# Ledger of designs, part 2: miniprotein binders against Pyridoxal reductase, chloroplastic (PLR1)

Target 1, 350 residues: Pyridoxal reductase, chloroplastic (PLR1), of Arabidopsis thaliana (Mouse-ear cress) (q56y42)
Amino acid sequence: CSNNTSNITTFKPLKLPLFWPWQKVKMGPLSVSPMGFGTWAWGNQLLWGYQTSMDDQLQQAFELALENGINLFDTADSYGTGRLNGQSERLLGKFIKESQGLKGKQNEVVVATKFAAYPWRLTSGQFVNACRASLDRLQIDQLGIGQLHWSTASYAPLQELVLWDGLVQMYEKGLVRAVGVSNYGPQQLVKIHDYLKTRGVPLCSAQVQFSLLSMGKEQLEIKSICDELGIRLISYSPLGLGMLTGKYSSSKLPTGPRSLLFRQILPGLEPLLLALSEIAKKRGKTMPQVAINWCICKGTVPIPGIKSVRHVEDNLGALGWKLTNDEQLQLEYAAKESPKSMIQNIFQTR

## First folded at step 9 (miniprotein)

Design D12E (from h3b with D12E)
Fold by ESMFold2-Fast, scan of step 9:
Structure D12E (fold): chain B 350 residues (1-350), chain A 93 residues (1-93)
Amino acid sequence: as target 1 above (350 residues)
Amino acid sequence: MKIRVEIRVESEDPEVLRYIALLIKWLVEEISKKYGVKVEVEIEERDGELRIRVEIEGDNPEALEKALEELLFRIMYLALELGAEVEIRIERE
């Protein structure tokens, strides 16, 4: 009830934060919550089942995340399918602008967007203009993090240098507070870090597929390099496109094209899903909360995707506690015992 | 042994569709080499969509299934990263 003239004196228990200020993580000049949220599902109609009727619920989910201290939201200029191209950025921008929780403090939100390495983006000026287009869709003057969405090194190495110069110009022009990359492997991560350093630009984040289903040799090498160079690893698909939630089975598949993948892969995840279930029950937590907490325990900032208030409520429960070293090892061992895992993203470089 | 995969990709941006066609041609070549399977691909661009037929053939069932799994994973991320609609149908022989 919203009644400002209430004469009732109500004693309410103190609501403790899900994390303390000292649990925030540094990303260059930024201080971010230990978990963020990805908006890849926003405007994605077939793979994630997005409908415009969901916008009100998505806005409520966004506000709930803010209320609980989440300040990192990841999007991309390519997100949104068909006629909804750019919809993810437009919705995030609308929610930030209209936010009752922010009330003129829109700059407290760290917006991380990704600029697609399209083959027709051949000049640094075009790439800077892509950033300006994202700012327009988001209705903000400056991004928290401007990210190169993938590397072109394996097929267009000269284009990559142009895109790197574009990132430098975004930073120098004050369009972004920090610069990051996505889908960069160990070798390319070191190369861009060194290049940016010669230009006076710190590389603040590296976003890669990282989860209990994606902790192979390359992910561990990337994490090690990030730690050495002061780069924060942002872990995408921390729930394996939903496979680690425990909510799906052969008789209860997700809608859309994911059902084909789940039908083949999910049965091969039984050892891992059992270990997640056991730890979740012991801790009074859900399987998604345990899987996300594992990513946090590894020193990454996971960005699970949201499409409902329920998803945000559940994922927030990943905060405020830690898996023990023994629990982490149990999950990692179970993952290795599982005959199936995630395949490397097509855009992941060496 | 043979697996046929029919993929329909839809995007409002014709440049994105052409880029996806290029990436899929590269992907099937990589999968063929990695798993030692024969991969044939036919791509047709029609009315704002790509109609793609991929046929994976080989003598090792494990290699065929791994090839299919990699194709499905990479196509899912390709569609997600590029904001494209995707439909997939699989026939096993």
Scores: ipSAE 0.689, ipTM 0.873, lowest interface PAE 1.6, mean pLDDT 88

Design D13S (from h3b with D13S)
Fold by ESMFold2-Fast, scan of step 9:
Order: sequence, then structure tokens, then C-alpha cells
Structure D13S (fold): chain B 350 residues (1-350), chain A 93 residues (1-93)
Amino acid sequence: as target 1 above (350 residues)
Amino acid sequence: MKIRVEIRVESDSPEVLRYIALLIKWLVEEISKKYGVKVEVEIEERDGELRIRVEIEGDNPEALEKALEELLFRIMYLALELGAEVEIRIERE
């Protein structure tokens, strides 16, 4: 059962902020909310059940996030399936442009988009043009963060150098305020950081799968490198595609292809799900709120997905409080005791 | 022991479908080596769609299950990152 106390405190008439200005996270030249939102589901019809009839509710969810101080929104030029290719960027751009909450302050939103490392993007000029195409879909003049979506080092290392040069040119031309990467492992993260540094471009963010289901050796190494180099880790899938919500069991699976993954992994998560449930009950919070708060406590900026107003309402309850060190250790030990965890993204490099 | 995985991937971009086909061929080779299992893949491209059949065979049940988990996980992320629709079906023998 959901405890509504934290939701009530979030939506009180004398709106106290969910976080204070000094709790904003430095990300290169940017100052971002401790949690952002991802738009992975926007335009994804099969895996996330997107339909255009949802657009009005998604806009309401976006406005709710803004009202509560969220200023980081992550998207990608590849998001949106079939004829809806690019739909995630188009919807985000529309919501920003039409926002009554922003009312002429559209530049206060930090838009982070990711440019796909497609094998046919063979020149730095093509990569800069990908950025310009994203700006067109988003209807903005400058991105907060321009990100390389994944590394080509393992199969096309010469292409990767070209893509890196493209990121440098985006920054130099003022098309992006900051540069980031996604799905970069420890070795490639150091290499791109050093390359960008030689070109006078700071690497502000590294976006990777990071959650209580994904804190293996590689994630911990990436976090360590981020801390050493002054890079902010953006944690995607902080709820493990929904496995950490407590809403699913062997008898209550999600629709679509995720159900097959849940059948394989969910039964092996009992120790972690029990620990999440116990801490949630003790705190008067939901399991997703605890799981997201854990990511924030580890010094990452999680970007849970927006699907509905209810999801945003719940996720906002992850802000304004902090798990104790003992609670964090309890969750981490329960995760280690669990026989299952999430696998690395196919694009995750070494 | 054998597991058969049938995957259907849809995209409006023939280039994206070809890229996915290459990534899946690479992925099955990596899984085969990592878990010491035999993995065979057949890919057919037709009308904006890939039909993929993967057979994973091995004598170690634990390795076979881990191979399946990695295949499912990586295929779902591949589809999500590339903006492709995906349907998956599994048969165990």
C-alpha cells in the first residue's frame, strides 16, 4: 500500500521546496536539480505502451515536475519508435515552448539529449548536424548537455575519434553548454575526458545504468572515476525498468517484452524487495522513492522515466529527505544477497 | 539443454534494422564465449522488420540461464536505445 503523507507534503498550498538551492548539483557549468526525468517512454509504443492520447497527461506531468523545481530533462535523437522517430524530442520541445510555468524562461530548463553513434555518422560535420536536427525538434537554440549516446571503441575506434571531434565542435559553436557521454565504461571514460581536456572542453556528465540492481564492479569503478575527475554520474533506470517498484510479482507481470525479463530476474530479488519495503514502511515512503533516494545518496543524479502524472507525483517524493548510512548499507547488503541483478547495457564499454 | 528465442524487431529505418542485425550477431558470439554455450542465430529482414531466431544450447543449466538473461536484457536495451519496436518469445526444451 502507498503511504500518501509524502505526496501530501509535496502538494501543500504553502509550497516548501522539495530541495533547497544549495542541494542543487553542479554538472560542469550547469546547476541541476538532485533528480531529473527521462523521456525514454515518450513515443515508445511496445515496450512502454506509449499512445499519442497520453500527450496531454505527459504535459501535465512535465509541468508538475517544473513546479517542484526539476530542471533536468533527458531525451535522445533515437527515442520514438516507427513513424514516431524523434517524438521524444518533439514532445519535450513542445512542452517547454508551451509551458505556462516557464512563461518566457524556457532557458531555465536543462535539456540533455543524446546523439546516436550510428555507423553512418562518419564525419564530425554529420554529428554537428545531428545536434542541429535535435535543436530543431526541441525548438531551442542551445542544449544544456549534448551527449554521445554510446562508444564505438570496441568495433569502430576511428569513428569514435570523429564523434568526439563532433562534440568539441558543438561546444565551440555554442550549440551545447556542456558535453557528456552515455554508456561509457571506466577505460573509455578516462580516454574521452583526457581527449576533451586537450581541446579545452570539460566533460560534465557520464550517464550509465546505476541502481540497487546495477552496482557491480564496473558501476563502482565508473562512479570512482567520476568522483576523481569531477564528472557527474547521471543514473538511468534507477527503478530497474520497474522491478524496484514493488508493483510486480510472478503473478502480476508488466505488459510487453519486459514480462520475459521480469520472469527471469524478479524471483531472485526477494531480499532486496523486502528491504526496500521495510524501509519504505518505516519512512512513510514508497519503494520507488527509496530506490531513487538511494541513487541520490550515492551522489548520482537519477533520471526516472515520465509516463504519467501519478509517476511524477510518486517520484517527487524521493526528494526532501535522505536515507541514513545504516539504511543505505542495509539496502546494499540486501542487493548483494539477492541472487539476481541487472545486466550491462549492450552499448556499455569497458 | 536448449532454449529457443524468437525476436521480432521493427523500425522505419532499413539502416537501423541492418545495424541491429550486426549487433545481434556480435552479441550472440560474445554470449557464447562468455558462458561457454553454443549459440546459433538466423536473421531474416523483410518489410521493415527483422525476424531473429536464437538457439542457446549447453550442458550447464546455470550458464544457460545466465546466457538467456544477458540476451534478453541486451536486446531490450538495444531496441530502447535505437528506437525500435521489439517482441520476444521463448521456448525451452
Scores: ipSAE 0.668, ipTM 0.861, lowest interface PAE 1.6, mean pLDDT 87

Design E15D (from h3b with E15D)
Fold by ESMFold2-Fast, scan of step 9:
Structure E15D (fold): chain B 350 residues (1-350), chain A 93 residues (1-93)
Amino acid sequence: as target 1 above (350 residues)
Amino acid sequence: MKIRVEIRVESDDPDVLRYIALLIKWLVEEISKKYGVKVEVEIEERDGELRIRVEIEGDNPEALEKALEELLFRIMYLALELGAEVEIRIERE
């Protein structure tokens, strides 16, 4: 029996969750939030303008995501530029370890990292060691999802089998709870699914470029195969490197190398950007929220990038509602009428 | 008609720089075939960086612009996926 003779009255508005537990999506043995977050900007100095002075804001953004039920965070062993190589994993690990919101329940976060298919990673043992190096940077004992970052099938098919054996060993050694792939096309996705299934390893996810700018024949084929095989599609670049945010125009370009790309592409996106703007206004939402919500409505789990508290606040507004079928068709028609779209990632396979 | 693209790539890992050089050589060959344009590439590795000069030449302006667009998209993702720093300059002639 302890006595507390202090009386404190606190008034707080009732706040409902952005999504309910039954709205979480299954990824093999995992249960994840309907949207996750990517950390590719963390430690990327030229393309995304990262500076170490941003770390405090990034930590606040991470905490805000956790507070709102987000439990999926995507990174990669190659993320971070120059001397900051590996910085994305190091920052994510630090934020998880220090998190007040987790209160010792760090294992409730699903960390998905990607292992680069470098041509010098020629043994399954080297690939397992890449996983161990990521665990060290992340300061965790087990990953939620260990992912092969891209396929080598088109130029080094024998290496790919070795990397698949590495994924099997990661799982069997308890280093990962599930395995995934990134930038896999329809043919390779079927092959790896069968390879892993016969070895008792859960292939839970296929991460590919998927957005209103990236919904061509190949993306639709990948989505169809994912649905057939029980694989969850993780959609990266759901905002097209920022092109779907509505904050850029020919007179207002981003800084850095992206400005050159935007000069070429933005003028050809007018029909899509207009449709996004119209639906956003009708819904009382932002253009990024509509674009992300579209990915969720298609049955994918988008991973927009964390850059600031403001970006996380905005992206969280993509949850708790859904576009009608007519609104989805309107956006898809506008995207088809737009003369420009995103081009496939250089590592995307057939 | 000619477009010149100067690309500077930095990485802390010299093996990553050599891998990027190989990928860019492959990429310019694929772009040349896809758009029916002439593409020449020169790559120099010095002091922890690659200095890349790409020259795209052809008589069809639409094909040249599409070739440039694909080069820019794929270089951006290459830099992102491999954690490399990239700077790009374009000159149209």
Scores: ipSAE 0.704, ipTM 0.878, lowest interface PAE 1.5, mean pLDDT 87

Design E30L (from h3b with E30L)
Fold by ESMFold2-Fast, scan of step 9:
Structure E30L (fold): chain B 350 residues (1-350), chain A 93 residues (1-93)
Amino acid sequence: as target 1 above (350 residues)
Amino acid sequence: MKIRVEIRVESDDPEVLRYIALLIKWLVELISKKYGVKVEVEIEERDGELRIRVEIEGDNPEALEKALEELLFRIMYLALELGAEVEIRIERE
């Protein structure tokens, strides 16, 4: 007589967090996860092989990151190629809006976008409008961090002051919770910090190329200035465009233009790749996890790219542990012993 | 010794293409001075794309390879930062 239908309830197993609340990193008024994720591959068809058929998997990867306490996502108004211009911001906005885990708490995600220093952005009003356009694509009312994508100091110093005034106005109008810069060297970093300070705007972040392949004198000087001025360094390309993953060799190159770069650089990275492999094996970790963990140990917040669920799963394993000082020194020595390294971004200023 | 690099850059924004053309001209001058190599660049804009031919010439093989490496690194980052599609082909003499 009892035809009762059993309700199947699936419970998530109890998991320890990958990092504790006290391991969150202060960025001005913001509290962010010790690692974030970049979205530069989203909408990039040739270099990263993006296809719109990947969007469902990218959404799953985004949700996985959120479930594991990641709250920092970096994008830019220039990301996305051809007809997919602005696609990175549009996809990130869609994923935040549709997130079941964030329903009613969309503001807990720190969205950091970058505004291109295009030569036709000649007024502070145009730069504020760039911010408003990003907010529209992201479908949010306020950014966590509004960033100037690069400095114009070397070729258009008067334009740079106008762009800095645009950042001030974004902050004053409440369009951004904090302001940051990207590709700023030590001299320009001090100048913008002082400029913003005279207008009551704190500079919260400096995003630069920083990894075991990009740990030269200039990166160390930028880190020192950031520490002195209370600026958090966001490290982009923490895996060197994939060169530090251990996935590639002379016989197994990536597709697209990266293959040409890897043919030139990868053979000269043997000491570093061996050191990464040895430490990874000793720790029961992957080479990408060790390379990202090194960036965290140096006091930076790395933003590796989201490409797939499996890639995000692997990168999350960079959290919850730390390299010893001896392991860090071994990696740094091996990097110095390697005849090749990454070259500075074309937009990197003094 | 001579290396030819053919670069195709695509963007739906003509202003972005013109900006990329200017940055590439700047980059080849920077590389020429830095590595002591001769660099010639020809850029043609054709309906939504730039066709760029770079010829790097020098007597020092090490300097020539370093010049090529810097060109490749900076072109890739330029395309990434500006949301442009890029294809690169290399021919060594």
Scores: ipSAE 0.699, ipTM 0.877, lowest interface PAE 1.6, mean pLDDT 87

Design E30Y (from h3b with E30Y)
Fold by ESMFold2-Fast, scan of step 9:
Structure E30Y (fold): chain B 350 residues (1-350), chain A 93 residues (1-93)
Amino acid sequence: as target 1 above (350 residues)
Amino acid sequence: MKIRVEIRVESDDPEVLRYIALLIKWLVEYISKKYGVKVEVEIEERDGELRIRVEIEGDNPEALEKALEELLFRIMYLALELGAEVEIRIERE
């Protein structure tokens, strides 16, 4: 095949099929990429430094993710700060609608949005209307996954049943292909699973904080229940708000309120950051790629945030390879040796 | 030992601001009990923002630092989940 055939017009190069060095994973009735992307940062001005001037770059980042086989994008009806409320869903919807990469196949994207369990959402009809409002902002007819953003069980248990009935109605009306939950603990996961199963509704996902910084007893119990019930765990904050990237130190902090948190936690992560750095160098990978790959190796679907083209380029390198069992154990041991870890989300239930 | 935390939260939805104020009152009570520290909170509500002053006081430096870490972490996630802008300033004595 090294023959010089430049003067022979009868020979054409064979087209190789496009293939990915990874396979999609099952998530209820859905087939998703082993890593998705979260849009927490889109419309968030102070925590992530969002500006509307970034929208063109975010669109390029979205297209790059699609070109590389990513089909899962997570958002929420509460994402976007101040006057930009709902902006995350509006931007995602715009990017899907305008996508040159999709070219009329917009339904191949799995959109997962989360509906806030606001105390004034007191009827199943109001919750269905929240879903319809999200569909309007996203400019799509059906969600891949409609998610309840957090449980009200600990303070408003009667409201939770109403919100669960809202999820049932979303599914029955064809507004969502599957339903999921976020920040649900083992007890509430079993309860909602049983509630939905008796009504013929697929509970496909449980989204929780899960990373090398958040692998405590609660996360392990949630993972065990997910495996038992056939639920896919979606791991949010797989990079610990950026703490696992290796980009930050006491002398190089992120902008905004995260800098205060990093001053407290980052010095206590040295054993874990050293282990991540060592494995990354050995593998010819970056620290974020190793941290994300660890989540995938644990059977979860991580959703790192899209902030730039550079972030997507880097995170895509987490796919197509696997950490060995020994490398996973090395990282887990280093995490346990580290005196600091991430704290549970305020909305996390039992 | 005393740490003062000043928090500014902005939202275009006054119901969201009232909900955040309620959750922060619950959070400071939870932290006080969990770490055995004294936590006082004052919340001023305006049309588009909350101005929150939290004072954490205790005799155990480790418990005080852990209380601060949990407050900062949970406030940041609360703002992120509810689509609110947040600014935080810490004053240590």
Scores: ipSAE 0.697, ipTM 0.874, lowest interface PAE 1.6, mean pLDDT 87

Design E65A (from h3b with E65A)
Fold by ESMFold2-Fast, scan of step 9:
Structure E65A (fold): chain B 350 residues (1-350), chain A 93 residues (1-93)
Amino acid sequence: as target 1 above (350 residues)
Amino acid sequence: MKIRVEIRVESDDPEVLRYIALLIKWLVEEISKKYGVKVEVEIEERDGELRIRVEIEGDNPEALAKALEELLFRIMYLALELGAEVEIRIERE
């Protein structure tokens, strides 16, 4: 019973998701933030400019991400160059273990690592041991997602079946909560999904290059299959190795080998960079925030790289708002009008 | 027209270096086929590094530019995914 003069209204839930960090998305049996972070840069000196003196700042950046509700962190057993092999997993493990924000709740973080499909990994037992080695470096008892880093189908199809059996055993032994794949094309994605389903193992994720620079026919086909099969697409390189940040030009190139690629690609991105800049200005946002938000609008979970506290702070601004359909179309049109885009990863299969 | 690309790859794992050498030989063959350019590759392994010389030759400047672009992009991702350091130098003739 209520008064006839009552202006009390029932609470209305949010009509549209605004990609807040607490608005988790389903990824198989897991609940993850709408954006995660990748650790590609950790231990990579020439491409990403990593130095061990950065470790304290990387730890602060990790804590900032946790503080703001980010719970998905992606790494790989091959990340870290030269003497720093495995350094990405070691640093992530150290940061999780030492985290003041977690305080004994380390299992609330979804750690996704990738196991390299090295030609010398010829038995399912060796692949399970790769998982155990990653758990040791990460100093955790269980992974959120254990991922096969790339497919061997085109050159070693018998090896691929062995690696798939390794993923099954990781799951059955409780070493991983879910399994995923990386650089899998449409045909192989269907095949592994069906194989794992016969073994009672959930395929939760497919990680692929996906951004405004990487939205070609194959990427769109992969996304369609992911949607059909209930697989979450994790979008890597959502900023195109830094090309979509707006901080580079023909007169202001990054250091290292990326400068050679940027000299070839950047001049052909002018329509896209202009569209990103205009939308960013209109929204009071940065170009990286717009580019990341676009990936989320497409139903993917982007994993931009953690490089500094400032970069994490900026990327967090990709959350809590949404591009309109017209803005998304404007960006997609500008990308199509741009004469350059990113090439497919060497490990990307069909 | 001819483009020479010098690539240096470092890894503390000799098996990783051998795998990279194999993948680069495969990549060069694929690029040659795809763009209709002549690609020659010489690879030398020494003291934890690969020294790679790639020579791309053809008469179509647009095809040469695309071949170079794909080579650079795929080598960078190859090194990143396999945890190897990479340095690249380009000489145009």
Scores: ipSAE 0.718, ipTM 0.882, lowest interface PAE 1.5, mean pLDDT 87

Design E69D (from h3b with E69D)
Fold by ESMFold2-Fast, scan of step 9:
Structure E69D (fold): chain B 350 residues (1-350), chain A 93 residues (1-93)
Amino acid sequence: as target 1 above (350 residues)
Amino acid sequence: MKIRVEIRVESDDPEVLRYIALLIKWLVEEISKKYGVKVEVEIEERDGELRIRVEIEGDNPEALEKALDELLFRIMYLALELGAEVEIRIERE
């Protein structure tokens, strides 16, 4: 008990949670926090500057997220560059296994991993084996969500059916509690939903690029289809690779290859960055918190990246409040007035 | 107007490198058509890496810059999705 008597100056009142149990989001059979975290940066040496010396800080950031009620963590079997391939899953698995906060309740964490649609994954059995390999790296017996990382419909439609059968088998064998997809457009979402339904498998989630920089007609159509079919949209890159943080300018670029992209795009984001800054100041919040909160207000579950304890602390401040309809419209109008936006992922399908 | 882009991609899996080479060839064709710019690509495979030279040429500076933006963005995502290291250098002429 941490309770102190009336004159002890070190007494701290009990802190309220960032969100209440009834604010958790239903995602198929799962109940998830309104925001999750992505582990895209873990093991990515060049684009994100990962080093193994960062592992202790990443573990602390993971524990901070758990302590504040976050239970959704997204990874992929392809994450981790070069010799570190699979490192994101290995680190997440290690942190879950070693977690002081979980204390034997490792199954309360919803792990969502993505299986790459590699052209050499030609059988449903190979795809099930990819799932088993992910479970081994994560050191868990069952995934929360097993996801197909991208569609092969436009260039290998026969392979796509095989991969869908793989998802069905993962679900039927109890290797995953739910199945999802990533980078699927409105047409392919309907097709896979219907296919899985004929096999008795519900489609739980659709992960797509969605942010104030990625709010085009196609994203809106995807959201509409998700709502109609009972699919939850997981929004990746909710901060536009960092462009919506407000900490970068032409004179203050990030390190690594992102600096080339930022140099080209950032000058065209002036109206949006100004609107984010104004709302952040009025609310006593940061620009990233406003941008993430906007994704939540749109009914999506954003998964910003875990890079440091500071990033998690900041992103957690996106929870426990909501933008008004007028503030959302102000941001959307400013985004439309900005001459630049994010380009769609190479694997984004129709 | 002409922009040269040098890209180095590294992976421990030679199949991943070959797949990336195919996707980049497809990507430059799509960008060329979309923005009405001329895109030439040369890909050299060495043990453990791809050395890619892209030359984007056009008479419309705005279209040229948009083509560059999309090329850089999609290559960075491609490398992330496939677990490959990527290094990019740009030279304007």
Scores: ipSAE 0.452, ipTM 0.762, lowest interface PAE 3.0, mean pLDDT 86

Design E69M (from h3b with E69M)
Fold by ESMFold2-Fast, scan of step 9:
Structure E69M (fold): chain B 350 residues (1-350), chain A 93 residues (1-93)
Amino acid sequence: as target 1 above (350 residues)
Amino acid sequence: MKIRVEIRVESDDPEVLRYIALLIKWLVEEISKKYGVKVEVEIEERDGELRIRVEIEGDNPEALEKALMELLFRIMYLALELGAEVEIRIERE
């Protein structure tokens, strides 16, 4: 059964769902929608152009996602720039609390937050306190998934063990239903999996950059390890920071620092963008929908960003259908033929 | 061939700014080794911001361009992950 809590009552939907209960994916003890949403842009003023005047539209976008069966929302304790530090968690918590669609069923939402591996978080107790602070900002009693945001293995290996013990304590204290990691490579995934397993804690998720722009040998190895160890891969930046939308060109760049990256990378993506456009037209879909659907077809759970009602409505069209094996191969071939791709996150470990 | 990159990073948390400065120093060293280019970095911390000047120099234009892309991409993700504001300007000579 897709409904894993005895306290939740089932109601008949009047609307045909975008996906069926058997299409939900297991993520440790959790049952999540085949696509979630990230809140990376919420409170990020320069890279994503966030303004507080956008909050009403973001709340509408959140409600639209809920109405269409989305139950996974990813955030982090570091999200929000300047005076808006922690704003992503505060907004998500506010939207969940105020949701008319949830009406006393706030616990049906799977909140996945990430705890920054700051060098001043030197004890497992401090890391547990980071979790408690996130719960306070989110205004909830328990997280769906508590995640370590990045590995310290390359520069502070002793600190990493402390942070892993923090994850163990969060789970044992019931502060999180499941634990995960972000930006972990194949070597560190095996190590943390084994470390947690010996302490009775299953590793449920590994969040990494994964898309048609990030499907190199390293990503394939991470996916293989995840499949082998029973870990669900959460794919972040499934649209390549917006490069796979078809919205941008050399004459129409995004605002802010992304324009520098786009100016250099977009010209080298022509074969991939053409393939995405052709398949989208044949399917009566948009390019973002095809790119997200590809991630789902690979067995990952993509978390595209919530920016507007229109963006959520478009991304929801990635659900309820499946690319053929031939279409997937065509996209993968076009991606390999493209001279440019995404560069690995600075926090990605081996 | 030489490329100058000016980076401004803002954060309300001085510990986060110091951490970013350390990560950027590490990043430029890694890029220098990876692409065989000469990288010089100057970081100045003032109330609530870092002013960073990076100079990348090398004889291979392809390596120089890859070094620049890796620097830009990783700094943008660094700022996103740590909740910091970032502005970047590039000057080629």
Scores: ipSAE 0.645, ipTM 0.856, lowest interface PAE 1.8, mean pLDDT 86

